# VH-VL binders against Pyroglutamyl-peptidase 1 (Pgpep1), part 19

Target 1, 209 residues: Pyroglutamyl-peptidase 1 (Pgpep1), of Rattus norvegicus (Rat) (q76ic5)
Amino acid sequence: MEQPRKAVVVTGFGPFGEHAVNASWIAVQELEKLGLGDSVDLHVYEIPVEYQTVQRLIPALWEKHSPQLVVHVGVSGMATTVTLEKCGHNKGYKGLDNCRFCPGSQCCVEDGPESIDSIIDMDAVCKRVTTLGLDVSVTISQDAGRYLCDFTYYTSLYRGRGRSAFVHVPPLGKPYNADQLGRALRAIIEEMLGVLEQAEGDISCCHQL
Short names: E, the ipSAE of ESMFold2; O, the ipSAE of OpenDDE; V2, 0.75 times the mean of E and O plus 0.25 times the DockQ between their complexes.

## First folded at step 7 (VH-VL; framework fv_durvalumab)

Design uc4 (from ub1 with heavy chain Y102W Y103D G104S, light chain T95I; at its last look DockQ between E and O 0.48; V2 from the best seeds 0.00; counts 0 for: pae E 9.1 > 2)
Fold by ESMFold2, look of step 7:
Structure uc4 (fold): chain C 209 residues (1-209), chain A 120 residues (1-120), chain B 108 residues (1-108)
Amino acid sequence: as target 1 above (209 residues)
Amino acid sequence: EVQLVESGGGLVQPGGSLRLSCAASGFTFSDYWMSWVRQAPGKGLEWVANINQDGSEKYYVDSVKGRFTISRDNAKNSLYLQMNSLRAEDTAVYYCAREVDWDSWGFDYWGQGTLVTVSS
Amino acid sequence: EIVLTQSPGTLSLSPGERATLSCRASQSVSNSWLAWYQQKPGQAPRLLIYDASSRATGIPDRFSGSGSGTDFTLTISRLEPEDFAVYYCQQYGSIPYTFGQGTKVEIK
């Protein structure tokens, strides 16, 4: 039996507000065209901007694929760079979704931790991607903004024991086109996988004291 | 093979309550999300609610929120729908449906349905 | 929520003819998560197609599904006598799940 292929799940968001065509989903579709190589099974999904749907779908994606990594992609209307988010937050969800709903508890998980950090070293990923000379600037953030992006991220981090990432992209053409965003996502995810595999290998090799 | 059998339907006055049951057999009940779907006489289908494998996640159509409660008992292979504050528009045949396992989200098995009539 | 509109309301055809049923969504259906069901009088619905184009177990080749985004089609390539029924589309890309109003396929 050959080593199993790695499963990676990547999501983008559907339309919301002024974003009739959501850049995050377009970027994920471009990523799907490029692929992540023959050793990776890439699965992509469009997530509606709806709290209840996110609450159902994110856990289901973790169960369905048992993925090595789940990456969520969202649009930040004010952003001019591609942003890697370090952590998700449990509370403060007051904005209404496309169905005019917000969580009654205003949190992702009752009695869950205040925040959850990704186990992915985002500083290392940002440095490694920057050395590739992409046409896209990549930066880091610690606050995904207390709406569906952060809600999705926290839910995924909680379910995946931290093996999740969130990437914010700017709107299409402001300044990057779909091809640039897709290539950037591929480079970012490839580096995330590399950082994860090296970290797991280092821990196993050292026999953790 | 897979069987779903609903029970508990009947005649009830507006404002009344009923509890529907669905007995499952022929599959590992605790591995599946389950749904209730209803159909008013001569009308189309309407999804009502669903529940995940251990009952920790439950979702409802807006028209029944706060009035209906979906639940399950995995030891008895049973799905339930507690219906309170019933209204005339709740009159329908209620179907128990299994969501397709891990590979799809359609409803692959349905019960025969149980009729709920809400009339004064 | 996503409203599904089926057309035509009724399709009157003879056995052996090709049937084409349409389902239009008010918003894009995420991931083409759309199913088709057949329902005969006094019976529960039967799953035909899931994920827009995949046939369910035991469904004959004459049934096919296609479409993405907001427009979906069920095709029955050659109607058999047992195919005269009501057909529903259903989306599961967004909560609440929603069904179309149905298309009745009846014998001329």
Scores: ipSAE 0.011, ipTM 0.652, lowest interface PAE 9.1, mean pLDDT 87
Fold by OpenDDE, look of step 7:
Structure uc4 (fold): chain C 209 residues (1-209), chain A 120 residues (1-120), chain B 108 residues (1-108)
Amino acid sequence: as target 1 above (209 residues)
Amino acid sequence: EVQLVESGGGLVQPGGSLRLSCAASGFTFSDYWMSWVRQAPGKGLEWVANINQDGSEKYYVDSVKGRFTISRDNAKNSLYLQMNSLRAEDTAVYYCAREVDWDSWGFDYWGQGTLVTVSS
Amino acid sequence: EIVLTQSPGTLSLSPGERATLSCRASQSVSNSWLAWYQQKPGQAPRLLIYDASSRATGIPDRFSGSGSGTDFTLTISRLEPEDFAVYYCQQYGSIPYTFGQGTKVEIK
């Protein structure tokens, strides 16, 4: 019996500031072209740089797809590597979005945890991806900032009980092109899924003992 | 069956106030974002305001900020729009609409609307 | 705000003909946040299309949506008498939510 395809949701952001074309969305589009294999049902979405949109639609995506993993992709203007974020934060959101809005509470989830770690071993993912010998450097971060990237990440971590990832990409061409970023995302997500599977297997074995 | 029923519309003078109500039934009201959308006579649709499930988040179109207040009572399955300092340009049919956040994006259910006329 | 411009303003057609309605956005809109509505005189709008290309529940297959980025299209493959109405596009992803000015599909 062919194992039912498990859903993976991947998002990128729309235009923001000087970025008429957001590298994150371009990267996600390239990923979509490549796919994640036949066993994965890949869903991709462009998300506006809007707090309200994220607050409403991200939970809705979790409900709609019941994904095994949600990966958010954002651009970092200062980044020169693809960065895997380990942790999302609940407070400190002061920057105005494209609608000149920020949460009055400067918080993502009222009475939510201060921070949430992804259940994905990002260090392991980073090591595995590095071993693949891609022409893209991958690094780890503990802080995605206090803007829409981290807001989105925390929202998914909260809703998905840690089954989320956030990947920062550099601007297009600085240093990587769209194809490179797409390939990097594919490799990263595949490794993430592998790591998750291993972790679940280990838990199952421990419960049988 | 999902139903939305607006009430509270009428004739008011400029500078006056009016409170609109929307009674919801046939679904779990507290699970949905709700919006007010208005339509001036012979004109198009304009989004006015929305509110999240528990009322902690409210958003408005600029033209009504500071004058209109959206609220909800989930125990009564009701949506409200308090309109103060009404202007002639606020004359419209006001619709309450349910925002879909699961299977689709948009307003999947609408009330019949209630007419607000602001005139001296 | 994102401005949605619909064209044409009025489309005069006969039953059985194909209708093509355009909605152009001043900024890029994710497909997930683009909807189409039908409104008949004296009635509330009705959701037709969501996610730019998905039909709402109960909507006939003669209605279809397409497009991405800034350009979206609603197509009625074969107009029925009941399809003569005003159609609005709407973006759902940025505050304020905005509608196009509408396209009136009228009987020729």
Scores: ipSAE 0.013, ipTM 0.572, lowest interface PAE 8.9, mean pLDDT 91
ESMFold2 (binder alone), look of step 7: mean pLDDT 92; pTM 0.944

Design uc5 (from ub1 with heavy chain Y103D G104S, light chain S28K S32Y; at its last look DockQ between E and O 0.04; V2 from the best seeds 0.00; counts 0 for: pae E 10.7 > 2, off the site)
Fold by ESMFold2, look of step 7:
Structure uc5 (fold): chain C 209 residues (1-209), chain A 120 residues (1-120), chain B 108 residues (1-108)
Amino acid sequence: as target 1 above (209 residues)
Amino acid sequence: EVQLVESGGGLVQPGGSLRLSCAASGFTFSDYWMSWVRQAPGKGLEWVANINQDGSEKYYVDSVKGRFTISRDNAKNSLYLQMNSLRAEDTAVYYCAREVDYDSWGFDYWGQGTLVTVSS
Amino acid sequence: EIVLTQSPGTLSLSPGERATLSCRASQKVSNYWLAWYQQKPGQAPRLLIYDASSRATGIPDRFSGSGSGTDFTLTISRLEPEDFAVYYCQQYGSTPYTFGQGTKVEIK
């Protein structure tokens, strides 16, 4: 009955700017209440809006948990849908964080690739989640901006060899409440895990012995 | 309400100097990059210069390098443009604009502009 | 320097018609750094669209942006009387930031 569990790390962001209550962290807390089933060991973290902390913490989370998947959740003040981000970008980080810092190089990793795609097929995930008939609209994006959301995403993609995802959520009540966002996150992450398991199976099918 | 108010424009002869000011209110001024954008009479918009949050990085269009200096005083919520060696082609309305990079908002707030006329 | 070329220079239309404004860049521009502004005589520009396709706060649904790479489009689905103005595209991804030369939308 005791089974090894798959580790999944999910992060949300703490307060910043006018977001005294960050919808992303609230959504992740709702996800934690729901869980991802007995086969998944879910670990959730609230990430401060700080470049230097992200640079230290994200690699540490990969080291500590050796997760199969790391999902970062952020709020987009102007969004009205839950958005799956396909890739993170290395350069263009000009905005100050909560400690009033920004990277002097304006990039996450010097000499790193301009962008890194997630290994997760976000089109497939979006299609599968939409088929579930949730009361939350899910869309896709290739540009998470050039602030802590995209900075965190790129850092995680780089460290985790692409086994990471980023999900943008709208602010609470505009239009979705915390329960809706939490259920949407659970559905999205379950489909992401499914896509990863299918990809591993497909690779195994190419071997003769 | 976010508000940007330019001042310091006027008539000046070629080779003269002028200092523009932009008073900011309604937001945390020190969190934002700030830009100057100008518009010659009857012409389009031209970006002139910008400055980061603590003033450590400054960028200029080539036509003003060495003649114009952008600066800011975060304690006074003020942005400045020192214009030296003015030329007739510097004649324009000068706008102060807020640049926001953390959510890709472009130049979301502009002042009403101050007119600089360089004429002999 | 990235040059933005807008077309047409002038677009003469009646209220209720659809307006399509083009902006072509001399080099690829990330959608993240492409914006559109509206300017009426004697007024400062107003941000309409950022990130090539996202409407700024308070901008009506009739305004939409599209495109990527070197080709970008602003569409006004049904012109209102207050929409007759000059429209500028802008890149702000690399210095010097640049604007297109403008498209004037005027009453037929």
Scores: ipSAE 0.006, ipTM 0.528, lowest interface PAE 10.7, mean pLDDT 86
Fold by OpenDDE, look of step 7:
Structure uc5 (fold): chain C 209 residues (1-209), chain A 120 residues (1-120), chain B 108 residues (1-108)
Amino acid sequence: as target 1 above (209 residues)
Amino acid sequence: EVQLVESGGGLVQPGGSLRLSCAASGFTFSDYWMSWVRQAPGKGLEWVANINQDGSEKYYVDSVKGRFTISRDNAKNSLYLQMNSLRAEDTAVYYCAREVDYDSWGFDYWGQGTLVTVSS
Amino acid sequence: EIVLTQSPGTLSLSPGERATLSCRASQKVSNYWLAWYQQKPGQAPRLLIYDASSRATGIPDRFSGSGSGTDFTLTISRLEPEDFAVYYCQQYGSTPYTFGQGTKVEIK
């Protein structure tokens, strides 16, 4: 019986400010071209840099696909490496989005936890990916900032009970091209899925004892 | 069967006020974002405002900001649009529409509309 | 805001013919956030297509949506008499939500 394909949702952001092209979306498009293998049902979405849209559509994606993992990709102008984010934060959102809007409460989820950690061992993922010898450097971060990236990440962490990841990518061409970023995302997500599978296996073994 | 029924439209003078209502039935009203969409006579469709499930989030098209207020009463399965400082350009059929966000996105159900005429 | 421009403004065709309607966005729109509506005179709009290419419930298979990026198309493979109406594209991925100006499909 062919094991049902498990869904993975991957998002990138649309244009922001003067940037007509967002490196995160380009990277996700390259990932889509590459695929995640035959066992994974990959769904990709471009998300606008808007709090309202994120608030509405991210939960909808969770409901629609019941994914085993949601990976959000964003661009960081300060980044020179691909960065795996470990934690999302609920408060501190003051920056205006493309609609010149920010949450009045400056919070993502009312009465939500201050922060949520991904259930994915990002350290393990980083280590594994590094061992692959890609031409892309991968690092870890505990803070995705206080803008749409972290807002999106926290939303998914909250809705998905930690089964989410956020990956920051550098601007396109600085230093990595689209192909490199796509390959990096593929490798990262594959390792994430591996780590998740291992963790679930370990839990199952512990419950049999 | 899903039904949306608008009411409250009519003739008003410029600067006047009007409150539109939309009565919803046939679905769990509180689970959905709701929108108002208007259509001037012989013209296209224009999104006016929307509101989330519990009313904590409201958004408007720029031309109505500060003049229109969207609200809802989930206990009454009702959507409202308070329109103040009405202008001639606000003349339109106003539709309430349900926003779908799971299996399908967009406005999947519409009311019949209610006509608002702003004329001196 | 994202401006959607539909073309042509009017399409005059006969029953049984193929109709092709275009919707161009001023900027890139995700496929998942583009819808098409049909509106007949004196009626509310009806959702036809969502996610650029998915048919809404109860919509005949002669209606199809396609496209990506900035260019989207609604196709009616074989026009029925009841298909003569105004058609609107709409994006709901960016606020404010915006509609195209409409394409009128009229009987020749």
Scores: ipSAE 0.013, ipTM 0.572, lowest interface PAE 8.4, mean pLDDT 91
ESMFold2 (binder alone), look of step 7: mean pLDDT 92; pTM 0.936

Design uc6 (from ub1 with heavy chain N52K E57Y V100T Y103G G104D G106Y, light chain S94R; at its last look DockQ between E and O 0.73; V2 from the best seeds 0.00; counts 0 for: pae E 7.6 > 2)
Fold by ESMFold2, look of step 7:
Structure uc6 (fold): chain C 209 residues (1-209), chain A 120 residues (1-120), chain B 108 residues (1-108)
Amino acid sequence: as target 1 above (209 residues)
Amino acid sequence: EVQLVESGGGLVQPGGSLRLSCAASGFTFSDYWMSWVRQAPGKGLEWVANIKQDGSYKYYVDSVKGRFTISRDNAKNSLYLQMNSLRAEDTAVYYCARETDYGDWYFDYWGQGTLVTVSS
Amino acid sequence: EIVLTQSPGTLSLSPGERATLSCRASQSVSNSWLAWYQQKPGQAPRLLIYDASSRATGIPDRFSGSGSGTDFTLTISRLEPEDFAVYYCQQYGRTPYTFGQGTKVEIK
């Protein structure tokens, strides 16, 4: 009778290095205040900047919530736009985390694919969001930078069979404030859900063929 | 019903070695991360190490890295802690503890502990 | 690592009274991943509360937890004689998992 609510998980990162107040978590908290409408069960988490914690936590979030979409939000210190990442990469992780750890294998998943693309059409999302007239510029990237952001993204793509996205935000006030970032995240995620629903409909039609 | 039984504690000289065992029963052992937690006499609790369900991931508190090795044998429902290069500060009751499901990593069942005393 | 500081060190109360135990973290505990344990002399710890406020299986409803960020509280609404013990908080928001130093609840 009642349309089942979609589960969506959104994560931001905790403090690290020069990011004592991490814009990504602040943005996710603003998103939580706004919500994603009555049809979505939104669950938010702050992820410590720790490889070992990410390796354990991300699969657990997928299992606990069975989400339709998992969106990870990270800060990029040099970015001036909100960036949608197309894919995650398995190898090249040399930077130390908050516990002075990096993976000995320098990879997310031993013997996993070299890269995993999101099933979300980021070009379509970017175009749809741009037509909304946001006061935030949105761009696309294929390289999340081989640190906790990319590590988290790959881990989630691997576990979630591609139903994950990564969004980089610039530092607070450079140039966007928390309210702007929260509204941008809401718009982006709503368009991602729309693109996923449209793709599912297209798949159903092709499946019937 | 859930039972965790530690063994292998005893008196050892500094620099010596001991191997602790924990026999598990009453649950599907291979479905759970397992931890060792220790308590020095008259002191509080200190987490020591944990190990993933399939043994592929192991984590240690810094004070024991390179000296202690956690392992498990899922066919025998057993958890182990190999302790080498023991020091006086390793003297404690060592508890075997079961971690819970994904994302909620607390210890819902504990063994009764086994005493390790490191003294010359 | 996150240091947990419990207060008071000792809490002397009579049966039937309300006990309030505090646990303060040196930095924010992500997602309120904090547990409370009871330990009686010569026994292993017993899980009471997980995720700051959820009661473990078989724990009486006189035990409740609350808090977030850096400040957490365990409340025993009506103290029973069997509640004499040391209580520990534990964070699991990041490794290493750490425990508070304990609060001793003595019935007097």
Scores: ipSAE 0.040, ipTM 0.631, lowest interface PAE 7.6, mean pLDDT 86
Fold by OpenDDE, look of step 7:
Structure uc6 (fold): chain C 209 residues (1-209), chain A 120 residues (1-120), chain B 108 residues (1-108)
Amino acid sequence: as target 1 above (209 residues)
Amino acid sequence: EVQLVESGGGLVQPGGSLRLSCAASGFTFSDYWMSWVRQAPGKGLEWVANIKQDGSYKYYVDSVKGRFTISRDNAKNSLYLQMNSLRAEDTAVYYCARETDYGDWYFDYWGQGTLVTVSS
Amino acid sequence: EIVLTQSPGTLSLSPGERATLSCRASQSVSNSWLAWYQQKPGQAPRLLIYDASSRATGIPDRFSGSGSGTDFTLTISRLEPEDFAVYYCQQYGRTPYTFGQGTKVEIK
């Protein structure tokens, strides 16, 4: 019996400000072209830079796909490496989105925890990906900022009980092109899935003892 | 059967105020985003405002910001629109509309609408 | 905001004919999040199509939607007498959610 394909959801952001093209969405599109193998059912979505969209869409995606992992991709104008975010934060959202809105409470989830860590060992993922010898540098971060990226990340971490990741990519061409970013995302997500599988296996073994 | 019934429309003078109500039945009201959509006489549709299930998020079209307030009472299965500082251009049939779940922000059910006329 | 432009403004056809309605967006609609509504005089709009191509519950198969990006189409394969109405497209890819100005399908 062919093992049912496990779902993975990957999102990128749409245009924001003067940027008609968002590197994160381009990267995700390249990932879609590459795929994550035959065992993974990959679903990709473009997310507007809007708090309302994020707060509605992200939970809906979790419900719709029951994914084993949700990966969000965003662009960082200051980044020169692909960055794996370890932690999402609940408060401090003051910046206005593309609709000139921000949460009235300046928080993502009312009465939610201050921060949520991904259950994915991002250090291990970073190490593994680095060992692959890609032409893309990967780093880790504890803070995705206090804008739509972190808002999105926290939302998924909250809904998915930590089974989420956020990946920041540099602007397109600075220094990586679309193909490089796509390949990087593929490698990263594959390693993430590997790490998750290993962690689940270890827990199962511990419970049998 | 899903039902939405608007009320509270009428004739008001410019600068006046009006409160619209929408009574919902036939579904779990508290599970849905709700919207107001208006239609000026002989014109198209315009989204006005929406509100999250728990009321924690409210969004408005720019033209009504600062003048209109959307609210809801889930215990009463009711949606409201407080309209202040009304203008002639606010004249329209106002519809209560249910937004769908699961990442779909279209309107699957509509009320019959209530007419608001702003005129001197 | 995303401006949706529908064409034609009026479509005059006879029962049994095929109707093709266009909705063009000023910018790409994310994830093809576009809906179509039918509105008859004195009535509220009725949902026909969502996600550009999915029929709402209870909608006859003569209604179909297609398109992506900036160009979307509603097709009525064979017009029934009850299909003469105004049709609106609506995008929900970005806020504020916006409607087209409508296409009136009238009896020739």
Scores: ipSAE 0.022, ipTM 0.664, lowest interface PAE 4.7, mean pLDDT 92
ESMFold2 (binder alone), look of step 7: mean pLDDT 92; pTM 0.933

## First folded at step 9 (VH-VL; framework fv_durvalumab)

Design ud1 (from uc2 with heavy chain D101P, light chain T95I; at its last look DockQ between E and O 0.90; V2 from the best seeds 0.00; counts 0 for: pae E 3.1 > 2)
Fold by OpenDDE, look of step 9:
Structure ud1 (fold): chain C 209 residues (1-209), chain A 120 residues (1-120), chain B 108 residues (1-108)
Amino acid sequence: as target 1 above (209 residues)
Amino acid sequence: EVQLVESGGGLVQPGGSLRLSCAASGFTFSDYWMSWVRQAPGKGLEWVANINQDGSYKYYVDSVKGRFTISRDNAKNSLYLQMNSLRAEDTAVYYCAREVPYESWAFDYWGQGTLVTVSS
Amino acid sequence: EIVLTQSPGTLSLSPGERATLSCRASQSVSNSWLAWYQQKPGQAPRLLIYDASSRATGIPDRFSGSGSGTDFTLTISRLEPEDFAVYYCQQYGSIPYTFGQGTKVEIK
């Protein structure tokens, strides 16, 4: 019986400001070319830098695919490493998006928790990926900022009960090219899935005792 | 069979108010985003507003912001559009439309439309 | 907002001929979230194509959509008498959703 393929959703962002090409979307496209193996059904989406679109699209993706994991990828102009975000925040969104819009409440979810941690042990993921000896450096962060990246992350964390990740990538060529970023994403996501599987196995064993 | 039936259109003076209704049947109403789309006489289509499943998200075209309010009653399988401060340029046939679920947000079902005429 | 420009404004053809309709976006449409609709006089629009190339339920195979980014095309391989109507493209990749101005396919 062919084990049903588990769905993984990965998103990148579209153009932002003067940037006609967003490194996050390029990285996700490279990931799509590489794939995540035969056991994973990979779905990729480009997200416009818009609060309203994120509010609609992200919940819809959770509903459509019932994914085991949703990974969001964004670009950070300040980053020189691929960064795994541990936590999303609900409040403090003041920046205008590409539609000149900002949530009036400056919040992602009304009456939602102040912050949500991913259920993925990002430290473990970072260590495992580093051990693989990739030509990409991976680091950990507790704060994805207070713009569309964190807004998107928090939305998924909230809807997916923590079964989400956010990965910041540097701009293309600074220092990594598209291929390097794609390979990094593949390795990171594979390790994330491994960590999730272990966590679920541990819970199942505890309930049988 | 999926059905959408608009009502509440009519003649109104500039500055007046009107409330449109859309009665839905043949599907689980509460599972879908719903939109209003309008068409001025002899003109093209214009998206007006939409609302998510539980009403927690509402979006509008800029020209109607602050004047129109979209709402829904899932218990009644009904969509509404409250239109205040109506202008001549709001004259149109107003359609309620069901949005395709998930990432595809096209309109797969439409009502027959209801005519709103704003004239002195 | 994304402005969609359709061309030509009017297309005069005979039954059996191929129709090609263009929709150009002022900026790239995310994920190719573009739809095509048919509208006949006195009727509501009918969905033909969604996601640029996916045919809606019940739509004949003579209708096809293609394109990505800023350029999209609706093709009717062999026009039937019932296909003479106005066709609209619509993007839902960005809020506000926007429509093209329409292309009228009329009988020659």
Scores: ipSAE 0.354, ipTM 0.767, lowest interface PAE 2.2, mean pLDDT 93
Fold by ESMFold2, look of step 9:
Structure ud1 (fold): chain C 209 residues (1-209), chain A 120 residues (1-120), chain B 108 residues (1-108)
Amino acid sequence: as target 1 above (209 residues)
Amino acid sequence: EVQLVESGGGLVQPGGSLRLSCAASGFTFSDYWMSWVRQAPGKGLEWVANINQDGSYKYYVDSVKGRFTISRDNAKNSLYLQMNSLRAEDTAVYYCAREVPYESWAFDYWGQGTLVTVSS
Amino acid sequence: EIVLTQSPGTLSLSPGERATLSCRASQSVSNSWLAWYQQKPGQAPRLLIYDASSRATGIPDRFSGSGSGTDFTLTISRLEPEDFAVYYCQQYGSIPYTFGQGTKVEIK
């Protein structure tokens, strides 16, 4: 009747470009205040906008926490909805990071797959969250871009065998405030965990002898 | 008992080359990221380079990029720094350091250091 | 790159006194990824504190770290004779990893 607490890691990005404060990190901090319930150990990190830091940090977080789910949160300057990303892409990384660096290979993992889908059914999550009637619109995307958002996502999908998700949020106040974004993240992550638990339960039933 | 022992320092003219070695013992060398950190005489510390467990990731401070190469041989429990095109400002004691695992990348064990002097 | 500025440059105190060392970063250090080291003449540095406030293995509890963002502090509650040394802060939140210039704690 007593279950071990699940580890969940959630990241937001630090400042970059013309953003004085990154909405993704603010949203993750609001999520941390809310928590994910007594059954979940939530760990949050701010990710510097640096390719080399992402390359080292993401594997280390997977090793340290052995998490059931890793969710990366990024800001999309033109977005007006909260967006669930279905997959990450390996190549096309030409933009310079905060250290004026980009990968010489222009890819996340040399000889890695062109794309990796999350094992999380984002269509199901989006439908379940939409049924909740939040004051925040949630949509689906298949292209996280070719900058640190997509780079981080692919790296995490590769290291975590697909048990990762990426959520784009709009800038603060356009149209959602920090509290709304935090509550949206909580609802989304709770539904993601639910989808994962259901899939694991189905496998367990099938493997009975 | 964790031990790191550097060797290979010496006097060299500008434009010359040296190879530093660090022999590790008392821990599973292949489980750790390793760093080189240097200290000019009478000055503070400067991180130079690091390398992951299997050598697939290597990072450098900008002032040494293209001139220095970090490497490791896990069968020999050894870390190396190949230094080419040496400059006077590379003069320092060079330390081999072990990094704390996971995200807490501080240096928990250091060698005694080896002196590199670059002068004409 | 993140520049770390330590103050004071030199701190002259007697055994038994409290030492407070400051480290200020030119920009926020993500997740308080900051360490403190002690270095005595002719020796390699010794790790005291990592992640701003976590004490390294074998470090006595008179050493404590605090701070976040751009402002970090090392405190030595009661100086022992062996604590007179140079102290460095170091950030590992952004590449390149950088050290402060050091604070020398010396016998008054």
Scores: ipSAE 0.491, ipTM 0.822, lowest interface PAE 3.1, mean pLDDT 89
ESMFold2 (binder alone), look of step 9: mean pLDDT 93; pTM 0.947

